VH-VL binders against q9w060r2686to2784. Designs and how they scored, part 1

All scores and structures are predictions.

Target 1, 99 residues: q9w060r2686to2784
Amino acid sequence: SLNSQILYNFAAKFLPVDGEIEGEIIITDLKLYFLATYRCRYFNVNCDIANITEIWLKRYQHQETAFEILLDTNKSLFFSLQNADDWKIMREVFCDKIV
Below, numbering starts at 1 at the first letter of every chain, in headers, positions and changes, except where a header shows other numbers; antibody chains are not in Kabat numbers.
F, E and O are the ipSAE of ESMFold2-Fast, ESMFold2 and OpenDDE, as the mean of both directions, binder to target and target to binder. V2 is 0.75 times the mean of E and O plus 0.25 times the DockQ between their complexes.
[cut] stands for letters that were removed.

## First folded at step 1 (VH-VL)

Design nB1 (framework fv_nivolumab)
Fold by ESMFold2-Fast, scan of step 1:
Structure nB1 (fold): chain C 99 residues (1-99), chain A 120 residues (1-120), chain B 107 residues (1-107)
Amino acid sequence: as target 1 above (99 residues)
Amino acid sequence: QVQLVESGGGVVQPGRSLRLDCKASGFTFSSYGMHWVRQAPGKGLEWVAVIWYDGSNKYYADSVKGRFTISRDNSKNTLFLQMNSLRAEDTAVYYCARGFWSGYKPFDYWGQGTLVTVSS
Amino acid sequence: EIVLTQSPATLSLSPGERATLSCRASQSVSSNLAWYQQKPGQAPRLLIYGASTRATGIPARFSGSGSGTDFTLTISSLEPEDFAVYYCQQYNNWPLTFGQGTKVEIK
């Protein structure tokens, strides 16, 4: 089995084209997960950190709390964090992937 | 409303195998990580294994690594623990527990447990 | 793995008395510490998580405090139903580990 440690947990929104889905981002040493707060299997996502190619910092509702993750599969995931402190931690964790 | 029910416990001889099932209801099973925790008679709690919500990651206590396999079937709302090469030290009540993914809420729901006795 | 040491092993008290239970970690677990109550023949019940946050439905007489390596669970005035075994658990590092338990029993 993989030796995985939960490093960070943030309240977040997943932002698909058609709305917003409340949930949480969980970051381990190997993976990033998004888990929705209600029954919504299609909006639960995970990706290997090694497969993240770029992270673009974005705004959501006039605040610097959002980011877009680009994967090596050419898929894109758009998230908003609840507060500025979590945003700062995300910038630190992924500083070498931020455009 | 949230309910976890373990089954499959019993008496087995050392070296044999046993499978435990945990049936979940009252919540979206596929959205939660799940754990097995055991308690030997008269002893404290010992964490055994975890499986992520989609089955993608698994982690085991060193005492069971290589012998036990955790798995899940989200279509049946069921968690499994396959126990191979059983030892007397594996005698315990086995609980399934709903995992934490957010905030500081580790094991918020537990099953009632199923007894596994390994004896010669 | 992180070792959690609970003390005392047994508390013998009467209803109405204050109970103070200790949990010490071999290395820092930040505030990622939970407390559980277990009665004979029953599954554990989550009382406190994040060192000091009461779980839903837990009476106000239960309180948790501490951070890093030194944690305390306090029951301000024992009720008859509070006589049980209490376990601390860290969820800062894998593997998850529990203390060996403190039994709160009637004197």
Scores: ipSAE 0.006, ipTM 0.591, lowest interface PAE 11.9, mean pLDDT 83

Design nB3 (framework fv_nivolumab)
Fold by ESMFold2-Fast, scan of step 1:
Structure nB3 (fold): chain C 99 residues (1-99), chain A 120 residues (1-120), chain B 107 residues (1-107)
Amino acid sequence: as target 1 above (99 residues)
Amino acid sequence: QVQLVESGGGVVQPGRSLRLDCKASGFTFSSYGMHWVRQAPGKGLEWVAVIWYDGSNKYYADSVKGRFTISRDNSKNTLFLQMNSLRAEDTAVYYCARSLGYSSSWFDYWGQGTLVTVSS
Amino acid sequence: EIVLTQSPATLSLSPGERATLSCRASQSVSSNLAWYQQKPGQAPRLLIYGASTRATGIPARFSGSGSGTDFTLTISSLEPEDFAVYYCQQYNNWPLTFGQGTKVEIK
């Protein structure tokens, strides 16, 4: 977990209940990170891949480019990806967790 | 005006160490991911290493893993590359580069570069 | 690692002509591709990111297109200052990789 290998990165939006935060999703062999484009630590998120229980494919703004991650703490993280190609790669990377 | 200025390059013998510095100005250094990219004489560009905005995560090209260490001092707006066990194939101009949006992987600003020559 | 192959290696053209530069990836990189220009003795300059988005201050004659494995940089009408080496770079997978470059030179 120290310095795990980066496998993928995607331009993404983190979707909290009351807004949109632009940034980047980084996937390693052990963790998923979201790093905000804006100069603010509070918008950065990370979680262990092992703690992800389910991933739900979602629509955002009438496009099938979003997904929601459910953690073992019963918290969820909602993201939208920039394009359908990135979303397809995400589906293949997490095929074992997608409901 | 965004500026990145590299220093510390020079001629060094194989097996020795050298440290490169990159001084940033004109932007909030602590808000950006930083990279080192090198270019051997007459050759193309090769990505070397990245460090996230807060220093928490670092990643390296396979060619330099275990020999090079990237670090930063946000209080001094300075990026570092500690290069140990230098080899002839490490001879290159070394550029520091800024990634837009915290480790976003395209480089919107580059330094002028500093030449490192490893020869006996 | 993902290998990027640029073609042609050298493109010999005159000012006013259209330049078309190709970059092909060994695996899909989605739209996560950037283009840089480098002149002798200078650092690279960002032209395009996200395959098709022009960086701030880049003239409209530069355009990028493509997705997946096949990408193109087009310069609609070459100006004297456009004769340089051009590199593509992917940021879909780690490690980050660059193409070998295409040199656009005066005929």
Scores: ipSAE 0.007, ipTM 0.679, lowest interface PAE 8.5, mean pLDDT 85

Design nC1 (framework fv_nivolumab)
Fold by ESMFold2-Fast, scan of step 1:
Structure nC1 (fold): chain C 99 residues (1-99), chain A 121 residues (1-121), chain B 107 residues (1-107)
Amino acid sequence: as target 1 above (99 residues)
Amino acid sequence: QVQLVESGGGVVQPGRSLRLDCKASGFTFSSYAMHWVRQAPGKGLEWVAVISYDGSNKYYADSVKGRFTISRDNSKNTLFLQMNSLRAEDTAVYYCAKDRYSSGWYGFDYWGQGTLVTVSS
Amino acid sequence: EIVLTQSPATLSLSPGERATLSCRASQSVSSYLAWYQQKPGQAPRLLIYGASSRATGIPARFSGSGSGTDFTLTISSLEPEDFAVYYCQQYGSSPLTFGQGTKVEIK
């Protein structure tokens, strides 16, 4: 289902507490995936879009390119997009969940 | 040096209102989320509220939702907590706290000295 | 809400001894865990963030470890100024939550 239903693909960084992990965000009709460039404990981070409760716009390195995804499980995922245009598209895709 | 200085605490009767201020200096205030954390006498720490770097997003603990309002004035480097309909269980020292990261909402690298709010008849 | 349980509630030790404090989460918080020190009449002070990263100005005797649900704060050799209450705090999930605290006191 990841290969057949891709709606968006963005270069991104996953932002754990102590650093950044380069990869890509893939959005399908049902899920959001983060696929890391290097294999690490955050490789293949994913969530169901239906389980996203809130999205908070954030800054990263003093740029307005980041966002936090809050899940119904009370888990949070922090991402930064490398391209400002991709960040604008992400904001439009999830406009109904922006806090 | 980073400093956070709270003010506005005092003794107030149940059902009344009080406003707390937190003056920030020594960092780019407008780039970080800010939090209020409280501590009842002899008890542990309890998170109260957060406000985003630009003031557009706010989140509250269930215990204060609908009664407390967090706000900020980035031009004055000041964080506010408006406390309405105060209850005895709101009695606590209230701390202003700064996020560790501009991209994060969590972890407090600097705290103010705290201001005591006593809700008593 | 993620519940953090600290143990022991009180740890009675002498200066020079090693202190080991535990914090257990009801659900995984990955490495999104901080430790704070609080002395009577003072604001909390950040010691450790990201489970294991020492904050600026914090002495090397303080170290943090753990991931997921099981975390430890270690003070390798207690100094007189280390007798205080220690709190863990998770920021992997909303709402933010703190443990109930561990009091490190003089034996």
Scores: ipSAE 0.000, ipTM 0.574, lowest interface PAE 15.1, mean pLDDT 83

Design nC2 (framework fv_nivolumab)
Fold by ESMFold2-Fast, scan of step 1:
Structure nC2 (fold): chain C 99 residues (1-99), chain A 121 residues (1-121), chain B 107 residues (1-107)
Amino acid sequence: as target 1 above (99 residues)
Amino acid sequence: QVQLVESGGGVVQPGRSLRLDCKASGFTFSSYAMHWVRQAPGKGLEWVAVISYDGSNKYYADSVKGRFTISRDNSKNTLFLQMNSLRAEDTAVYYCARGGIAVAGTRFDYWGQGTLVTVSS
Amino acid sequence: EIVLTQSPATLSLSPGERATLSCRASQSVSSYLAWYQQKPGQAPRLLIYGASSRATGIPARFSGSGSGTDFTLTISSLEPEDFAVYYCQQYGSSPLTFGQGTKVEIK
């Protein structure tokens, strides 16, 4: 729609309190989206990049391919990436936010 | 089984508009993201646009931003591409394709047979 | 955008021979690469996704390999119906992009 440009997209798992949802992280110039088809329904979680305060490296299933995004609302989003190459790109894109 | 049928192609002069339709059958259309992909005569494939399952998210290739609008009507199982300000370089066979914006869906598992759009004076 | 370069542009082979097609990405796409087959006058057909997973109904003679920037599609023994143009497509970075294609033609 509104001049939004997709810059990157990665396979990812969204990790809510009680489960995991397989999908895709899409990064635009303004927003980060997590988009999935889950149980034959579309699933969407998103945030403005400007609202991201910190990104914390986390372990998931004994691998260092997970991260937690902390928002200025004090809410957080927890994701796991499929492989190390995608994590390297994510680290470079958000180098100023990673703790 | 799954079928996608494009229509609306034809010959049109530069600067004019054309609308393409894609009728879906054989699957739950309202559960899938849908894409348009084009191919200029004798050339390779170029991704054009995607629309989410409910129409709330739309993304476009830079070459068509501001000129093309993707939309859908889930009650009619139909995908649309409104093409405005057409240029000679928009001449191509236009395919609708089923996919998604999720990892599994960003590959195109089903395609229509395509409709030819020729932009010429 | 990520540029995909396919090589060779044309493969001239006989039925029964092995075909090896290459796709190189300008940046890492991890394993988010698909292969399509297109015959004249037809829409593309998905062969491989995730670099190495065969799509439903695709014969075992088709296999994919690679990760990061270098990918290969192999047809172990060409059948007459395999002479077509093959495209790679990445979905690791937006916008979605395709290679220019490799034509597999009969010798």
Scores: ipSAE 0.006, ipTM 0.601, lowest interface PAE 11.8, mean pLDDT 83

Design nC3 (framework fv_nivolumab)
Fold by ESMFold2-Fast, scan of step 1:
Order: structure tokens, then sequence, then C-alpha cells
Structure nC3 (fold): chain C 99 residues (1-99), chain A 121 residues (1-121), chain B 107 residues (1-107)
């Protein structure tokens, strides 16, 4: 569970290789969580913010609303945001990690 | 090199308890959901339990719910299965396995060698 | 609970022959199906995930296909090391379930 103050909350889609999962991104001072809307497939998809090495801006459906998080484990998480305002906040929060 | 090593298996009498350990190395253990999967002698594979990367969420197969408890210690890179009220039907090789995805509804990309649990009188 | 049924139970073939293994789900699992190989005394080894994607290090002779309820694992030309038991596994819904296995044995 979340044990830290929630700083940001964004409607988002998690984009694994094999699917598209609707949910929300929650950012705390220590972690980024993805909480799926339906409690069936992906529970507690998350990473420590300290373990994020790079964030690559991507396009989704012809708009710059997606990003890929690269972790120090050589794993990546791919997300699309629904709102332009959330996209702007995400870029500001992680400006030092964006490539 | 990803490695999972199970230990703690053995012969126990019905109604007693046993704890299995799984030591992980070669990857960031705290980033993965972990599973226990068992296989009775001469039979197929049966999923037993899962624990989320941080230990906050756990799910069990109906056959073990209320008797088995999955846990983990991320500081020690170790997964545990506490088995209480053991039955003859729990006799199996127990494997620990890693979720391929950052979720638990996943295939398993790495497995341990397994540890045999025999429940007999 | 989604039940996976594998057929045939046993497939007796010679090296060099093509093996075709079936897995049928009691309800749709979309493409959320994996295949494993297990040799006696060993842990299972992931071969295919997402119905058709080969896992790292798996030879090209292994291929998977299908979606929904009907899935196939094909070994285009059997090598001696391919004689083993093969399991399918669905990860489309809880609980995770496996098929009963298909044994590929030497004729």
Amino acid sequence: as target 1 above (99 residues)
Amino acid sequence: QVQLVESGGGVVQPGRSLRLDCKASGFTFSSYAMHWVRQAPGKGLEWVAVISYDGSNKYYADSVKGRFTISRDNSKNTLFLQMNSLRAEDTAVYYCARSRYFDWLSPFDYWGQGTLVTVSS
Amino acid sequence: EIVLTQSPATLSLSPGERATLSCRASQSVSSYLAWYQQKPGQAPRLLIYGASSRATGIPARFSGSGSGTDFTLTISSLEPEDFAVYYCQQYGSSPLTFGQGTKVEIK
C-alpha cells in the first residue's frame, strides 16, 4: 500500500507489449505507482523514483502524450497520459530524467 | 545471471507445519512479483500463491487459502512459504518462480530447482 | 477458473519430424498464453509467451500461434533434446492455471 503523501495523480494507460490497461498513475515522494481500473491483470505496477535512469518521450495516437520509464534493472514501463495538463506536470516533475 | 534456490522441503506428518525459503540473486528482487508453483509426483503444474514486489498484496489458490502464507524479505532477497495444517494432497515439488511482467497475472521467466515436500504418516 | 485442455496427451515421433501440440481454454484468454518445456527432474523452462513470442534463448524451431481459446505450439523439426513434457499456462485471469501436459516421446 501507499505510505507516503500523494503528490500527483494522472489518468493513464499502461502499455505492456501484449496489451493496453486503463488506470491511473500516482506519484509520491518515493515511488511511482500504476493502479489499474480493474483489479484483474496488473496490481501494484510501480518503481522507486530513485531507480529511474531515463524517461523517453513517445507519441501515442499522433500526440506527444506517452513516455517510457527506464529503470536501473534494464526494465522499462511504457505509459500514455490522457490529459495535456497532466502531460505538462509529468514533464516538469521529471525534467532531470527526460532524454 | 538470475538464480532462485529453494530450501526447507522434507518429510512431515499430516497436520504439521513446514516453511520453505527461496533465495534470489542476480536481479533486483524487490522489483518483481514472486510465485510458488507446485507439482505432485507424476502430475502437472499447479499455481499456489503470489506476493507483490513490496509484499502488500497476496493471492492464493483456493486449495491452500487459510493454510499457507506467502511472505518476503526484500532486504535478504528471500521469498517464504509458511505451510500449516499440511495434508497428503500437499505432497509435491515446490518451485519458486519470477513474474516476467511487473504484475502477477504473468508467465514465469525464471524458476528455482524445486524442493520436495512429502506429507505422509 | 479457466480450464486448459492439452491434446494429444502423448505424441510419439522420431527426430526430424514436426510436432504440433494443442491447448484449448474453456473461455477466452486473448493472447495471454505461455508454453513451457519440462524434462525429468528439472524445473519448467519458458518457451513462448503472449501466445507467439519466443523467450530469450529459445531456438527458432519453436513457434506458437493462436488467440482466444485455441492455441498451438509447433516444433518444426524435432531435435533429440526436444523430447519432454510441454505445458500451456494462461495468465488472462485469476487464478493462474496450467494444462495437464503433452508428453513428446521417441517413437
Scores: ipSAE 0.000, ipTM 0.602, lowest interface PAE 13.0, mean pLDDT 85

Design nC4 (framework fv_nivolumab; at its last look DockQ between E and O 0.13; V2 from the best seeds 0.00; counts 0 for: pae E 13.8 > 2, placed apart)
Fold by OpenDDE, look of step 2:
Structure nC4 (fold): chain C 99 residues (1-99), chain A 121 residues (1-121), chain B 107 residues (1-107)
Amino acid sequence: as target 1 above (99 residues)
Amino acid sequence: QVQLVESGGGVVQPGRSLRLDCKASGFTFSSYAMHWVRQAPGKGLEWVAVISYDGSNKYYADSVKGRFTISRDNSKNTLFLQMNSLRAEDTAVYYCARDEWELRSDYFDYWGQGTLVTVSS
Amino acid sequence: EIVLTQSPATLSLSPGERATLSCRASQSVSSYLAWYQQKPGQAPRLLIYGASSRATGIPARFSGSGSGTDFTLTISSLEPEDFAVYYCQQYGSSPLTFGQGTKVEIK
C-alpha cells in the first residue's frame, strides 16, 4: 500500500470456510486487499496480484458474484461482490487470470 | 482503566475439558476484537485464538484448531475459551488480550494477568 | 508462519548501560512489529508498536527501529526495573507470532 496506487474499490464479502466477513476489496497496481468493516487486521487479507495463478467464477452459497482466487502457495481465497457492476469490472481487470 | 481478569484455570487430566473466562472492564468491550495468548512454563508466547468484536468471526492457531472454541458475551463483557481434548502441551498460562482498535493493528495493548492451566496425568 | 528470531538470548548489563536487542523476521513484516516487556510472574506489557511507536506511558529511554525483516529495541540507559524478558511480535501476516525472547539480566 505504501508504493501502490488504488485502482478499484469494491464492496465485498470474504468467504472463509465457516462464515462470511463484510468489507471491501481494494485493488492496487500490485496487490489485492480485503479490509473488513471492523478494525481488526487479522480478518483482513491480501495477496500480490502476481501470485494469483487462477480466478474461478462460480456460485458460492447461492451468490452469483462469488469467485475464488488461487494463489501460487496453493492457498485459495473466496470472495463475493455486493455490486453487479463491480463484478463486471473485476472480471475485466483480471480477465487474463480467469479460468 | 482497562482491566482484564482471567479465571477458570486449574489442573486437569489429558482428554478432559476446561473453560476459561476473561472479564473485561474499563472500555467498550463490544468494540474490540479479543485474543487468547498462552505461555508454557519457562517458554515464550504463543497466539491461540481471536474473535471479532461481535463474535461473528473466529480464527485459531493450528495447534488448537478443532479442540478449542473462542466465544464472547458482550452483554457480560466476558471472553471465553472452551478447551476440549486437552493435551500435556496445552499446559500454559493463558492470557486474554485486547486487540488495539486501529486499522492494520493486531498487537496487544492490554493483557490480563493470566490463568494457569496444567494438563497432567 | 513468520518466524521471529531474537538475539541475543541473554544480555547481561549494568544499570545505566545501553541495551540493544535484535529481532529478525523470516520474511518481511513491513512495520507491523511490536515489542513487549515481561517480568517474572507478570503479563507482558506493550512497549512499542508499529516498529517505532512508543506505547502510552512507556519511558522515552525505550525506542524501536527497523522495517521489513530487521528490528531493534533500544534501551538507552537501563534502569533497575528494566531487567526483564523482551519479546517481539509480528502482525504483518497470520498467524500472529512472537520471538523466543531476550532476557536482559543484571550483570
Scores: ipSAE 0.016, ipTM 0.696, lowest interface PAE 6.2, mean pLDDT 89
Fold by ESMFold2, look of step 2:
Structure nC4 (fold): chain C 99 residues (1-99), chain A 121 residues (1-121), chain B 107 residues (1-107)
Amino acid sequence: as target 1 above (99 residues)
Amino acid sequence: QVQLVESGGGVVQPGRSLRLDCKASGFTFSSYAMHWVRQAPGKGLEWVAVISYDGSNKYYADSVKGRFTISRDNSKNTLFLQMNSLRAEDTAVYYCARDEWELRSDYFDYWGQGTLVTVSS
Amino acid sequence: EIVLTQSPATLSLSPGERATLSCRASQSVSSYLAWYQQKPGQAPRLLIYGASSRATGIPARFSGSGSGTDFTLTISSLEPEDFAVYYCQQYGSSPLTFGQGTKVEIK
């Protein structure tokens, strides 16, 4: 369950095509979650880590703090991390998926 | 005009259960995330739990996870905290606190007056 | 978990003096910091949110500043009703945490 196996918790923004949603990324051994700070359409977004096919490193607002996560359903999730150290950790955690 | 009134506090032995209620008025309760925050006698503030406006998401402090359950009934404008397996360290004044109109911001603009829970032999 | 350390623990001042209260976070919380006032026997009262924005009805003598890890609450000229305990609270990361408080007491 989410509460029993949390490995990482990153302050983040979810970046849908038309917006910017503050929240946090939670990573367990099986899933990646985004939990919005504010009530919105994207309050609880998640995926199985096994379904992530590629991760692309991106810039957001001229900072190398972002990821685009591609899923096996041809959908993508775009995030910007608040903390540069968290960005480095994300790269290490998912190094086998980074293009 | 905004009012939050906690009830259900009292003296209880360790290992027992207690339920706290928070009755809300003067605002659209179903539009707000709600929190419990506690303060042990002579101590500072400790965040306990949060529930989203529709009850679909709940988060807990590690000190209470697995023992406490936050819930709400939007038709009755009431927030609840079910406290099981109470310990001496759960002794505190418990406040309900309102998050933000229509958005969860995680700071608290209105607080109840609190209800005292004493866990003692 | 982000630890907030407030200093000083106690600030002994007279009415009319300037009070400067510090809050240091163990990790960056950006500007997601709030300040509360708590008087004996009462619930906390929101003073400042977003590090520097005054909540509705808060007098102009209260101001907040800072970002990242270092934050300050300033009361430009203490009134008799300002002698209380002040808490900072971060909302930049889960779980939400509070500082241990600074007591502002009459000298």
Scores: ipSAE 0.000, ipTM 0.576, lowest interface PAE 13.8, mean pLDDT 86
Fold by ESMFold2-Fast, scan of step 1:
Structure nC4 (fold): chain C 99 residues (1-99), chain A 121 residues (1-121), chain B 107 residues (1-107)
Amino acid sequence: as target 1 above (99 residues)
Amino acid sequence: QVQLVESGGGVVQPGRSLRLDCKASGFTFSSYAMHWVRQAPGKGLEWVAVISYDGSNKYYADSVKGRFTISRDNSKNTLFLQMNSLRAEDTAVYYCARDEWELRSDYFDYWGQGTLVTVSS
Amino acid sequence: EIVLTQSPATLSLSPGERATLSCRASQSVSSYLAWYQQKPGQAPRLLIYGASSRATGIPARFSGSGSGTDFTLTISSLEPEDFAVYYCQQYGSSPLTFGQGTKVEIK
């Protein structure tokens, strides 16, 4: 959107109900986007940051690299980051929603 | 050889507090998330709370938020549930259960035998 | 929260018969569904996870199927030790929820 500035971007996997999709998470002041690396039905997954109620930090393949975003609709988005350093940055960015 | 042993249950009056302990053995306790799950007499299972393997993340069912506190001491292989402001509807057998705290894998491969908490006047 | 509805509430069968237990979710949980067996006075025991994967040590007569909102646990030929209460549990969305249980009883 016109008022959104990209604050962070991370290599990530989106985990929909039917598989794993490789791509990138982009965080702006208003929205979180997931952009798939390849054309698919999940090419653009997004949510308003204001609609995020909780973020549950989780492991993926025994590493602290994953998280679940719970929206105010009670729908969840599941992501795995490529490295633990990006995951720590995500924790700091969303510290108010992890408690 | 995986064992989870709950203790601390008993009969308490409404409004009072009780602490449950769960002692783990036979596995690397600090590598697993731990949950509390309860079952009221003659009823089904209800998830209560979870704590991450390092204690940094804690989450609660809406029915217990603000009253119950989950904690752990990895040096003692022990999980705790501090229950405050107890109500009659908290009467249940309380089980501790383990999970690997991995994305989309929150099911329970091992359970303790449970400890009965009865809240009555 | 996602509500899980199990049916029937009670299933009366004889040893050697096939048991079919249903679990229906109020919204899709994909394949993120587990089944547990509980005998009186005992803790639940994990049978199936991921809708269809048998847990370690679980006999082949137990099988799970389904995805989305409709799930089935099948016991191909009941043994005496299989008469128990069975619970489904979803882990597709927070909070974690269980069905109310199906009692499999003799006769």
Scores: ipSAE 0.143, ipTM 0.775, lowest interface PAE 4.9, mean pLDDT 88
ESMFold2 (binder alone), look of step 2: mean pLDDT 94; pTM 0.953

Design tA3 (framework fv_tislelizumab)
Fold by ESMFold2-Fast, scan of step 1:
Structure tA3 (fold): chain C 99 residues (1-99), chain A 120 residues (1-120), chain B 107 residues (1-107)
Amino acid sequence: as target 1 above (99 residues)
Amino acid sequence: QVQLQESGPGLVKPSETLSLTCTVSGGSISSYYVHWIRQPPGKGLEWIGVIYYSGSTNYNPSLKSRVTISKDTSKNQVSLKLSSVTAADTAVYYCARHKYSSSFYGMDVWGQGTTVTVSS
Amino acid sequence: DIVMTQSPDSLAVSLGERATINCKSSQSVSSYVAWYQQKPGQPPKLLINDASNRATGVPDRFSGSGYGTDFTLTISSLQAEDVAVYYCQQYYSTPYTFGQGTKLEIK
């Protein structure tokens, strides 16, 4: 049951080059998921935590609440969190990968 | 079996802050979302907001300036505070849980509701 | 905000007959619609998720259908215990919004 394995859940925006998509980030022991509020082409964005090589802390709309995940494929995923407390938790969860 | 129970003062004076508590038994508030919904007498349902597993929140824009939802995981409780109340805030207030999964997105467990009357 | 509009506001159906309640959204909500049943003095009870998925413990006479802007709740053979107000809800985007409710009565 996937919901019994959920460690963290955050309101978030996925930031592709062409815009922003509202949704939520779900972190389990093995994976990070982004699930869009709208059922669209970007729903079910996910990656294995083991495949994350670096996380870059970023600004979004003049706030220090964003981050970019670099995967071992050299693909990146860019997210913005709505809440400063969630961003602090995200930093703690991935402290070993933050550059 | 998971149960939710709302509690708080039944009577609140205009301009004061309404404070309600949702107590969860048979499960942990950390395992799901908790929503607050209200229903004025003889009217339909209005969504107030939600608190996620992480403690982050999302509020109805019509109430956002007045509403705060928080949780205390040690007490297994979620609280709702609504400031500057008026007669329009008179309603039955419910808390409800929601699990995220591929097959389940609706609110499957609701409290019995607590009646709040705003009057002098 | 997404507006959910139910029709009819009230419906009277004979025991054993089919009841149909409709719900329209002001914009596409894909399949992100739930249906709830509320009896007097009780909280709402979840009936249907994701437009068509019946919740655990809900009798198979209840079914949901629809996608986009038009949704339907059907009770195939009305029983006395089904007298209630029924609400649709979208959870496609916040704020989550409910229809105004349909009161179901026995003829």
Scores: ipSAE 0.006, ipTM 0.599, lowest interface PAE 11.2, mean pLDDT 82

Design tA4 (framework fv_tislelizumab)
Fold by ESMFold2-Fast, scan of step 1:
Structure tA4 (fold): chain C 99 residues (1-99), chain A 120 residues (1-120), chain B 107 residues (1-107)
Amino acid sequence: as target 1 above (99 residues)
Amino acid sequence: QVQLQESGPGLVKPSETLSLTCTVSGGSISSYYVHWIRQPPGKGLEWIGVIYYSGSTNYNPSLKSRVTISKDTSKNQVSLKLSSVTAADTAVYYCARESGYDRYYGMDVWGQGTTVTVSS
Amino acid sequence: DIVMTQSPDSLAVSLGERATINCKSSQSVSSYVAWYQQKPGQPPKLLINDASNRATGVPDRFSGSGYGTDFTLTISSLQAEDVAVYYCQQYYSTPYTFGQGTKLEIK
């Protein structure tokens, strides 16, 4: 079960090299999860918040709706958000990591 | 334990808007997808729509022009509004939770249902 | 929309015998099928999700199987409390759709 208290949630697309996956971003006190709407190999993508080193603003489909999370493991996660309110939440939660 | 309870008027006049509320106790609606399902007398189940963790919604295309699902996290309630009702909207209306992707898929907790009759 | 078709529409089985209910989808839904039990005057109860995963508290006489377009719910040894209408449901894509239901009765 996802038993941790959910602090923030918002609709998102996960953007792996081979496509786009619809789902939601869920932020708890320790982790960021992406939960896909349908089961696939990306149905549960997650990382520890403590391991996030940088967050970069990106464009997706000609709009500034995306961001890339860079982890201390030298891996990155690329997401697209639906609206400005969700992006405001992301900026406030991770203000010390936004580049 | 988590419980869901539907409430709303039992009788609605044709052309009016049906308004139902689902109250969640024992858990937070922010932790679940919440679905609305209906069942006309003597018939099977019809999915109406869902509200996701984010507050985004998805509706059955057959009802999309008339349906709004919303939530109030401070009251732990999910609401269903169905406009321009006709006798075909007479049914028992259920709310149900989908508890999360990591263990459960499918709707594991249902309200008792509330009967709605559309008549003059 | 994905159409879910159950067979048979009604089924009578003797106590202690095996009951089998089938569900076909109009297109592949992978394993994203749930089964529900509904008794008169009650809401549906989740029995099986992900085609074969038994829900918490559901007796082990209930089992599900299938993948793609063909799914089966089996009750290995029917008990009196199993009299109900059974529904399959796909959650592969919206709109979520249910089968028409199978009424299970004691012979």
Scores: ipSAE 0.007, ipTM 0.610, lowest interface PAE 10.4, mean pLDDT 84

